# VHH binders against b3qqe0, part 6

Target 1, 332 residues: b3qqe0
Amino acid sequence: MKINLDRTSSGFCIGVQGTIHVAEEKLNQSGELYCLGDVVHNEVEVKRLEALGMETIDIPAFEELRDAEVLIRAHGEPPSTYETARRNNLAITDTTCPVVAKLQKTAKMLHQLGYQVIIYGKKIHPEVIGINGQCNDEGVVIKHPDLSDEAEIAPLDLGRKTALISQTTMDVPGFYELKKNLEKLFAEHGHRNPGTKSGEWMAVRDIDITSEKTGGRAMPELVYKDTICRQVSSRNGKLRDFALANDCIVFAAGRKSSNGQVLYSICKDANPHSYFIEDVDEIQPEWFVGENGKPVESVGICGATSTPMWLLEKVANYIGKTFGDDSGNPDA

## First folded at step 10 (VHH)

Design q01
Fold by OpenDDE, last read:
Structure q01 (fold): chain B 332 residues (1-332), chain A 118 residues (1-118)
Amino acid sequence: as target 1 above (332 residues)
Amino acid sequence: EVQLVESGGGVVQPGRSLRLSCAASGFTFDDYDMHWVRQAPGKGLEWIGNIYWSGSTFYNPSLKSLVTISRDDSTNTLYLQMNSLRAEDTAIYYCARVHIEGDEFDYWGKGTLVTVSS
């Protein structure tokens, strides 16, 4: 029995992994750590970290906290959070995802250069709050790419140089739809980049932004930067292939995981011999017997984005030990 | 207080259609991804589909042809249209909200029972 662990389509994103790793290190050192908000939306993982001494706090609790260490999560925080921390003598362990941190810097620079910053995203999302905080909360947050929400677009200054960026977890098609509609809107109002008849916005890179900031080449008035993180964008397709490539699939996730439910359905559709578990105690021996009554040749282990890798490994190891032949190293 | 209230369930004959509603209150509905799930007697939770805050939908491949999910953000209502109902569609149907930061269902309704019987 070959055990295959899907490390590509399963598990936390790199940002969240980083946060968890740092949290663990800190907890191992001090035995206590405050976390501003949930470190991850996985109950099992949260409980694990709580058992290590993590205390999750909300914004009101954070504001009252003094002389403590606080972990900032992967989605980042606005400048005001850091100001509060300073005022309250809080030691900040900042685990902002590098992608998000870069995005925050980009937003800040664009804002400093005088750009109206449009953020494709959810206004109430912590990441967007953080990004917009870098723009002194003057960013225009648009959630509807078709510009159908009048309240969202009301703050737009169509004559102002403008930069479009995105929350990292937004959809790529929506972003480019928004771009297209903004191009049209601005062009209709007579605002176009020079040399562009149709009023196309220009893609910019961090180097372009930095160049302008340092007195180099000026950027166009209407620009965009695709700041969407694509780490998870291809997971569904890959997971399907993974499911097809194995005789049996054991899918590990929390029952309350929406992503887990979705991904499991994909697995099950691709491979009817897919089984959902929260933990190893749910595993049934019958799953590993083929239709011919012989042991299956391959077992795929996968999970949701919120499934800790250690759990997947635990599952893999359990299956290998319990049902596999002595050769079941999932990494072989 | 966040509330989700499913309605529209009942006893229906095979082959019929049914539309379920989920009334949402106590939060900014249009910011949230919403899902429909069901639980048949003696079975585990089955995911039906979802509608994102953007209005995009995704369905269980096994049910895709038989269900349509929509939302009315002006009335804070989620809908599940089911067509060609079968006995196997008998279940308690739940609407569930996904946490704003993603991935977990943080609120569920009490559910509405759909019984498909001849």
Scores: ipSAE 0.525, ipTM 0.867, lowest interface PAE 0.8, mean pLDDT 91
Fold by ESMFold2, fold request of step 23:
Structure q01 (fold): chain B 332 residues (1-332), chain A 118 residues (1-118)
Amino acid sequence: as target 1 above (332 residues)
Amino acid sequence: EVQLVESGGGVVQPGRSLRLSCAASGFTFDDYDMHWVRQAPGKGLEWIGNIYWSGSTFYNPSLKSLVTISRDDSTNTLYLQMNSLRAEDTAIYYCARVHIEGDEFDYWGKGTLVTVSS
């Protein structure tokens, strides 16, 4: 029986994994570390790090904290957080992931160039709060690509030079629907880039923005940059392919995990021999027996984006030692 | 304070249909993904399905032909339509909200009992 562990599409994103790794390093060195907000929204991981000496604090506690070390999570913080840290003599361990940090820099530069920054995203999401902080909280946050929410679009100045960016986790079709609708809205107001029939906005790269910032080539008045991370958008298809490639699937996640339930439904739809577990004690021997009474030929092990990799490895090891040999060795 | 209140439960005959409601308050409802979960007598929790903030849905494959989830963001209400009810559908039905930063359910309703009997 061959055991296949999905190391690519399962588990925390690399930004969150990086944050957890840095927290572990600091805790091994000092034995204590404050974290502004939950380091990850997984109760088991938070309790594990707390046992190593981490203390999760909220904004009021952060405002009162003095002369301490504080971890900044992967989604980053607005500038005001760093100003408070300096005022309070806090040592910041900043684990803002590079993608988020780059987006914050992009937003800052566009704002400094005088652009009205539109952020495709959810206003209350910490990533958007951080991005808008770089725009002095003057960014216009739009969540509905069809522009149907009048309150979202009311702050728009249709005559002002404007840049569209996105929260990294939004959907790609929605971003381009929003772009098209903004192009129409601005063109109807008489504002469009020269030489465009539909009033198309120009796609810009970081080097274009840097060039204008340093006195090089100026950008047109209406621009956009697709800042959506594609890592998460491909997981459904990859998971379906994984489910089809194995005789049975053992899917590990918490039952209160939204992503876990949805991804499991995709596995189960693709492969009826998919089974949901929270831990190894739920595994049933009959799952691994084919119609001929012999072990199935392959077992796929996967999980949600909130499933720690150590749990998936535990499941793989358990199945290999209990029902077969360890031919799919996770550490090989 | 975040509140989720299910309603619409009761005693129904087999083969009939029923629509449950979940009234939401204390948060910006249209930012959040929502789920329905049920618990039959003496059983564990069973996931029914979800609806994203955008309106897209996924369902438990075993229930997919029998249920429909919808939302009305103007009234902050989540709905579960159930058809062709069977005795096995007797359960307490809960709505649940997904945390904005993570993927775990952070708030649950108190539940509404559906009893399917002649």
Scores: ipSAE 0.555, ipTM 0.851, lowest interface PAE 2.1, mean pLDDT 87
Fold by ESMFold2, last read:
Structure q01 (fold): chain B 332 residues (1-332), chain A 118 residues (1-118)
Amino acid sequence: as target 1 above (332 residues)
Amino acid sequence: EVQLVESGGGVVQPGRSLRLSCAASGFTFDDYDMHWVRQAPGKGLEWIGNIYWSGSTFYNPSLKSLVTISRDDSTNTLYLQMNSLRAEDTAIYYCARVHIEGDEFDYWGKGTLVTVSS
């Protein structure tokens, strides 16, 4: 029986995996580490790291903490957090995801160049709080692409040079709908990039922003940068293909995982011989017996974005040892 | 304070329809993805489906033709429409909110009981 472990579409994203890895290294070295907020929103992983010596703290505790080491999570923090750390002599281990860190730098540079920064995003989301902190909290956060929320757009100065960026996890169609509606709104106010007929805003890259700061290239009055992360965009299709490629599927996730439930529904729709487990104790031997009473030829093992890879490996090893895998190990 | 209150349960005969409501308060409802989950007597939690903040939905394949999830962001209300009810649909029905920062459900209602019997 061949065991196929999905290492590409299952498990924590690269940013979160990096944060967990750094936390583990620090805990191995010192045995203690403070983390500002939950290191990851997966209770099993948080408890595991806490057993290694990690302590989760909130903002009030952070503000009073002195002479300690604090880990910054993947979605980052506003500048005021780093100012508090400096005042309190805290050693910051910053695991802000590279994509988020780049976005924070972009927002800061645009703000320093005098742009009114518009952030497509959810105002209460920590990523947006961090991005807006780079803009001295002067950024205009818009969630409704059709500009239907008057309170969201009330802060807009339609005569200012303006840059549109996005929270990394927003939807792509909404971003471009917002861009089009902003182009129309600014153009109706008489504000267009010089030399444009339709009032379109110009796509810019980090090198364009850097060149403007150093005097190399002038940037247009109205710009945008599509900062949405696309790592997850094809995951549903890849998981469906994986489910179709195996005789049966063992899907591991917490039953309270939103992503877990949605992705399992995709597996089950594609392959009726898909089975949901939280851990190996839920595995039933009859799942691995085909319609003719013979063992299935292949078993696919996958999980949600929030499913730790060690759990998927545990499941693969269990099935291999219990039901007669010749290799004794799952393929990787 | 975050609150989710399910309503609309009761006794219904097989083959009939029922609409459940989940009234949300204490948070910005239209920022959040929402789910419906049920628990039949003596069983664990069973996922029914979700609706994203944007309005798109996914369903448990075994229930897909029987249920519809909708939301009314103007009244902060989540709905579950159930059709062609069967005895096995007898359960306590819960709405759940997905954490804004993560993937796990962070708040649940107390549930509303639906009993399907003749």
Scores: ipSAE 0.577, ipTM 0.869, lowest interface PAE 1.8, mean pLDDT 87
Fold by ESMFold2, last read:
Structure q01 (fold): chain B 332 residues (1-332), chain A 118 residues (1-118)
Amino acid sequence: as target 1 above (332 residues)
Amino acid sequence: EVQLVESGGGVVQPGRSLRLSCAASGFTFDDYDMHWVRQAPGKGLEWIGNIYWSGSTFYNPSLKSLVTISRDDSTNTLYLQMNSLRAEDTAIYYCARVHIEGDEFDYWGKGTLVTVSS
């Protein structure tokens, strides 16, 4: 029986993995670390890190904290947080996800160039709060791509040079729907890039923004940059392929995990021999016996975006030791 | 105060259809993904399906032909339509909200009991 562990599509995204790794290293060194907000929204991981000496604090506690080290989690913080840290003599360990950090820099530079920045995103989401802080809170946050929410679009100045960016976790079809609707809205107001048939906005790259910032060639008045991270959104297809490639699937996640339930449903739809567990004590030996009474030839082990890799490894080791070919020859 | 209130449960005969409602208050409903989960007597939680803030849905494959989830953002209400009810559908039905920053459910209703019995 071959055991295949999904190391590429299961588990925390790179940003969250990096945050957890840095927290572990700091705690191993000093045994204490403050974290502004939950380091990850996975109760098991938070408790594990707290047992190592991490203390989760909220904004009021952060405002009172002095002469301490504070971890900034993956979704980042607005500039005012860093200003408070300087005033309070706090040492910041900044684990803002590289994708988020790049987006914050993009937003700041566009704002400094005089662009009205539109953020496709959810106004209350911490990532958007951080990005808008880079725009001196003057960014226009739009969540409804069809422009149906009058309150969202009321702040728009349709005559101003404008840049569209996105919260990294928004949906791609919505972003491009918003782009097209904004192109139409601005063109109807009489504002369009010269020479465009329907008032199309121009895609810009970081090098284009940097070039104008440093005195190089100017960008058009109406621009956009697709800042959506596709690492997470591609997982549905990859998980489906993984489920099809194995005789039996053991999917590990918390039952309270939204992503866990959705990804399991995709896995189960692709392979009816898929089984949901929270930990190894839920594993049933019957799962590894095929319809013909013989052991299955392959077992795939996978999980949600919030499933720690150590849990997947624990599951793989358990199955290998308990139901593998050497299960009748236990270690001494 | 975030509040989720399920309603529409009761005793129903096998083969009938039933619509459950979840009234949401104390938060911006259309920012949040919502789920339906049930718990049969003496059993663990069983996921029914979800609806994203954008309106897209996913369902437990074993229930997909029997249920439909919808939302009305103008009335802050989540719905679960269940068809062809069977005795095994007897359970407490909960709606749950997904945390804005993460993927865990942060608020649950108290549930509404559905009993399928002749």
Scores: ipSAE 0.585, ipTM 0.845, lowest interface PAE 1.9, mean pLDDT 88

Design q01
Fold by OpenDDE, look of step 10:
Structure q01 (fold): chain B 332 residues (1-332), chain A 118 residues (1-118)
Amino acid sequence: as target 1 above (332 residues)
Amino acid sequence: EVQLVESGGGVVQPGRSLRLSCAASGFTFDDYDMHWVRQAPGKGLEWIGNIYWSGSTFYNPSLKSLVTISRDDSTNTLYLQMNSLRAEDTAIYYCARVHIEGDEFDYWGKGTLVTVSS
């Protein structure tokens, strides 16, 4: 029996993994760590970390906290959070995702250069709050790419040089739809990049932004930067292939995981011999017996984006020891 | 307070159609991905489908019943249209909200019972 562990399509994103890793290290060292907000939306993982000494706190609790270490999560925080930390003598362990950190820096620089910063995103999302904080909360957050929400577009200054960026987890089609509609809106009001008939906004890179900031090449008045993270976009297809490539699938996730439910349905559709578990105690011996009464040749282990890798490894190890010959390297 | 209230359930004959509603309140409805799930008697939770905040939909490919999920953001209402209902579709149907930061259901309705019987 070959045990195949999906390490590519399952588990936390790189940002969240980084956060958890740092949290574990800190907890191993000090035995105590506060986390501002939920580190991950997985109950099992949160409980594990809590058992290690992590305490999740909200903003009001954070504001009252003194002389402690606080973990900042992957989605980042606005400058005000750091100011509070300084005032309260809090030691900050910053695990902001590098992608988000870069985005924050981009937003800050654009704002400093005098651009009106439009953020494609959800205003209430912590990531957007952090990004907008870099713009002194002067950013214009738009969620409706068709510009149908008057309240969202009301603060727009159509005569101002403007930069469009995105929350990292937004959809790519929506971003470019928004771009198109903004181009039209601004053009209709007489604001266009020079040399453009249609009023197209120009793509800018970090190097362009930095160049302008340092007195180099000036950027166009109307610009955009695609700041959407692509790491999660191909998981569904890969998982289907993974399901097809194995005789049996053991899918591990929390029952409350929406992503887990979705991904499991994909697995089950691709491979009817797919089974959903929360933990190893749910595993049934009959799952690993083929129709011919012989052991299956391969078992695929996968999970949701919120399934911790240690759980998947635990499942793999359990199956290998209990039902298989230990000869299957899950990493092969 | 966040509330989700399902309605539209009842007893229907096989082959009939039914439209369920989920009334949302206490939050910005159009920011959230919404899902429909169901639980048949003695069975586990089954995912039906979802509609993203963007309006895009995704469905369980294994469902034999024709389902359509839609939303009206002006009325904060989620819909599940089910066609050609079968006895196997008998279940409590729930609408669920996905947490804004993640992929976990953070709020559920109380559910509405759909009974398909001749």
Scores: ipSAE 0.597, ipTM 0.892, lowest interface PAE 0.8, mean pLDDT 91
Fold by ESMFold2, last read:
Structure q01 (fold): chain B 332 residues (1-332), chain A 118 residues (1-118)
Amino acid sequence: as target 1 above (332 residues)
Amino acid sequence: EVQLVESGGGVVQPGRSLRLSCAASGFTFDDYDMHWVRQAPGKGLEWIGNIYWSGSTFYNPSLKSLVTISRDDSTNTLYLQMNSLRAEDTAIYYCARVHIEGDEFDYWGKGTLVTVSS
């Protein structure tokens, strides 16, 4: 019986895995480390790192902290956080993921070029707080693509050159609905890019922004950059394909995990021989017996983005040792 | 203070329909993804489905044809419509909020009891 472990769309993203690794290395070296906010959205991992000497702190505690080392987690922080660290003689270990760092840089450059920056996102989300900090908190945050919230729209200056970007985790259809509605709103105010039929805004890339910053060709007054991370939407399709490619699926996640429930529903819909577990003690031998009484040919093991890879590996090893001779490397 | 209050439960005959409500307060409701979960007497938690802040939904495949989740952001209310009720649908029904940064449910309602009996 072959055991296939999904390493590509299960478990923490590479940025969060890297953050955990850096935290472990620092704790091994010094035995103490502060982390601004929860290092990961998983209580088990947070408690494990706290047992090694990590202390999770909030902004008020951070403002009072002196002469210590602080980890900046994957979603990053606004510039004011780094200014406070300098004032308080804090050593910053910055694990902001590259995608977030790139978006912050994009927002900063657009702001420096004089653009009114619109951020499609949720105002209270730490990622949006960090992005808007790059715009000196002057960014206009909109979460309702139909422009139905008058308080969101009120700060807009319809005559000003404007750039639309997004929080990385927003929905793609909403982003383009917002773009379309903004195009209409600005055009009705008399503001549109020259030569456009309906006042379309121009898609721009980082190359276009840096070209204008360095004295190259100027961008139009009305631009947008789709900064939404596609990893989540491609994951659903990849997970469905994984479920179809195996005779049975063992899906590991917490039952209180939101994406765990959603992702399992995708597996189960694709392959009725999908089984949800929180740990190896829930595994039943009959899952691995085909309709002819013989062992199934393949078992796929996957989980949510909040499922640690070590748990998936534990499940693979348990199945290999308990139900088959394929107890070595769990990879396909 | 975050509050989630389910209502609309009661005794109902098999084959009937029922709509449950979850009244939300103390937070910006339209920022959050919401879920419905149930627990039959003596059983573990069973996930019913979710609705994202954007309105998209996913359902437990075994319940998909029987339930519909909706939200009214103007009244801060989450709904669960259940059709063709069966005896096995007898349970306490909970609404749950997903943490803004992540994955885990951070607040639950107190639940509302639905009893399906002839």
Scores: ipSAE 0.538, ipTM 0.831, lowest interface PAE 2.2, mean pLDDT 88
Fold by ESMFold2, fold request of step 23:
Structure q01 (fold): chain B 332 residues (1-332), chain A 118 residues (1-118)
Amino acid sequence: as target 1 above (332 residues)
Amino acid sequence: EVQLVESGGGVVQPGRSLRLSCAASGFTFDDYDMHWVRQAPGKGLEWIGNIYWSGSTFYNPSLKSLVTISRDDSTNTLYLQMNSLRAEDTAIYYCARVHIEGDEFDYWGKGTLVTVSS
């Protein structure tokens, strides 16, 4: 029986994996670490790290904390968090994802160049709070691409040079719908890039922004940068392919996981021999016996974006030792 | 302060249809993905389906021909339409909100009981 572990479409994104890795290293060294907010939104993983000595704190507790080491999560924090850390003599271990850090820098540079920054995103999301903090909280956050929420658009100055960026986890169709509606809104106000027939905004890259900041060629007055991460849409398709490629699927996630339920539904739809577990004690031996009474030829092991890889590996090891021969390596 | 209140449950005959409502308050409803979950007597939680903040839906494959989830962001209300009800659909039905930062359900309502009985 061959055991296939999905290492490409299951588990935490690279940024969260990096944060967890750094937290583990610090805890192995010192046995104590504060984390501002849940390191990941997975209760099992948080409890695991707390057993190693991590303590999760909220903003009020952070404001009162003195002379301690605090880990900053993958989605980053606004500048005011770092100001508090300096004031309180806190040692910051910053695990902000490089993608998020780059976006924050982009937002800061656009703001410093005098752009009104529009952020496609959800105002209360920590990523947006961090991005807008780089704009001195003067960024205009819009989440309704059709501009139907008058309160969202009321702060817009239609005469200012303007840049549209996005929270990394927003939807691509919504971003371009927003861009189109903004182009129309600004053009109706008499503001458009020179030389354009349709009043289109110009796509810019980080190098274009950096070039203007350092004395290079100026960008147009109305620009946009599509900062949306595309990895989410490709995971659904890859997971479906994985489910089709195996005789039996064991899907590991928490039952309270939104992504877990959706991704499991994709697996189950593709392969009716898919089974949901939270841990190895839920595994039933009947799942691994085919119609002919012999072991199934392959077992695929996968999980949600919030399922830690160690749990998937634990499941693979358990199945290999309990229902297979010793040659059932998860990577084989 | 965050509240989710399910309603529309009751005793209903097999084969009939029923629409459940979930009234949301204390938060910006259209920021959040929402789910329906149920629990039959003596059973674990069973996921019914979701609706994203953007309006897209996914359903439990065993239920997808029998249910429809919708939302009305102007009235902060989530709906579950259930058709061709069966005795096995007897359960407490909950609406659940997904945490804004993450992946887990952070608030549930108290539920509304649906009893499918002749």
Scores: ipSAE 0.583, ipTM 0.851, lowest interface PAE 1.9, mean pLDDT 88
Fold by OpenDDE, fold request of step 23:
Structure q01 (fold): chain B 332 residues (1-332), chain A 118 residues (1-118)
Amino acid sequence: as target 1 above (332 residues)
Amino acid sequence: EVQLVESGGGVVQPGRSLRLSCAASGFTFDDYDMHWVRQAPGKGLEWIGNIYWSGSTFYNPSLKSLVTISRDDSTNTLYLQMNSLRAEDTAIYYCARVHIEGDEFDYWGKGTLVTVSS
């Protein structure tokens, strides 16, 4: 029996993994650490970290906190958070995801260059709050790509040079739909990039933005940058392939995990021999017996985005020890 | 206060259709992904499907042909249309909200009972 652990499609994203890792290190050193907001959306993991000395605080509590160390999560924070930290003599451990950090910098530069910054995203989402903070909260946040929400589009200046960016976890189709609709809207009002027939917005890179900022080549007036994180968006396809590649799938997630339910559904659709568990005690020996009465040849272990890797490893190890032959290295 | 209230349940005959509603209040409904789940007597929770804030829908493959999820953001209402009901569809049906940061259900309704019987 070969046990395959899906490390690529399962578990926390790289950003969240980084946050947890740093948190663990800090907790091992000091035994106490404040975290602004929930570090992860997994109760088991949160409890584990709390047992190590982590205390989750909200914004009001953060504002009253003095002379302490505070962890900033992967989605980042606006400049105001750092100002508060400075004022209150808080030591910040910043674990902002590098992708998000780069996005914040991009937003800031675009804003500094005089662009109206449109953010495809949810206004109340912490990541968007952080990004918009880099724009002095002057960004235009649009969630509805069809531009159907009048309140969202009301602040738009159609004559102003404009840059479209996205929250990292938004959907790719929606982003490009929004782009298309914005192109149309601006064009209808006579605002087009020169030399464009349809008023297409131009894709820009960070190097282009930096060039303009430093007095190099000027960017077009209407630009966009696809800032969606593909690591998150590509997981579903990979998981399906993983499910197809194994005789049976053991999917580990919390029952309250919405993502877990969706991803399990994908697995089950691809492989009818998929089983959902919260922990190892739910594993049934009959899952690992083929129709011929012989042990299955391969078992895939996977989980939701909120499933900690240690749990997946635990499951893999348990299956290997309990049902596998001594040779099942999950890392082989 | 966040509230989710399911309605539309009852006793129906096999082969009939039923539309469930979930009235949402106390939050910006259109920002949230919503799910339908059910629990049959003596069984665990079964995921039915979801609708994202964007309007995209996903369904349990076993139920895909039998259910349709929709939302009306103007009235803060989530819907579950069920067709060709079977005895095995007897369950308490719940609407659930996904946390704004994703991954977990943070609020559930009290549920509405659907009984499919001859």
Scores: ipSAE 0.535, ipTM 0.868, lowest interface PAE 0.8, mean pLDDT 91

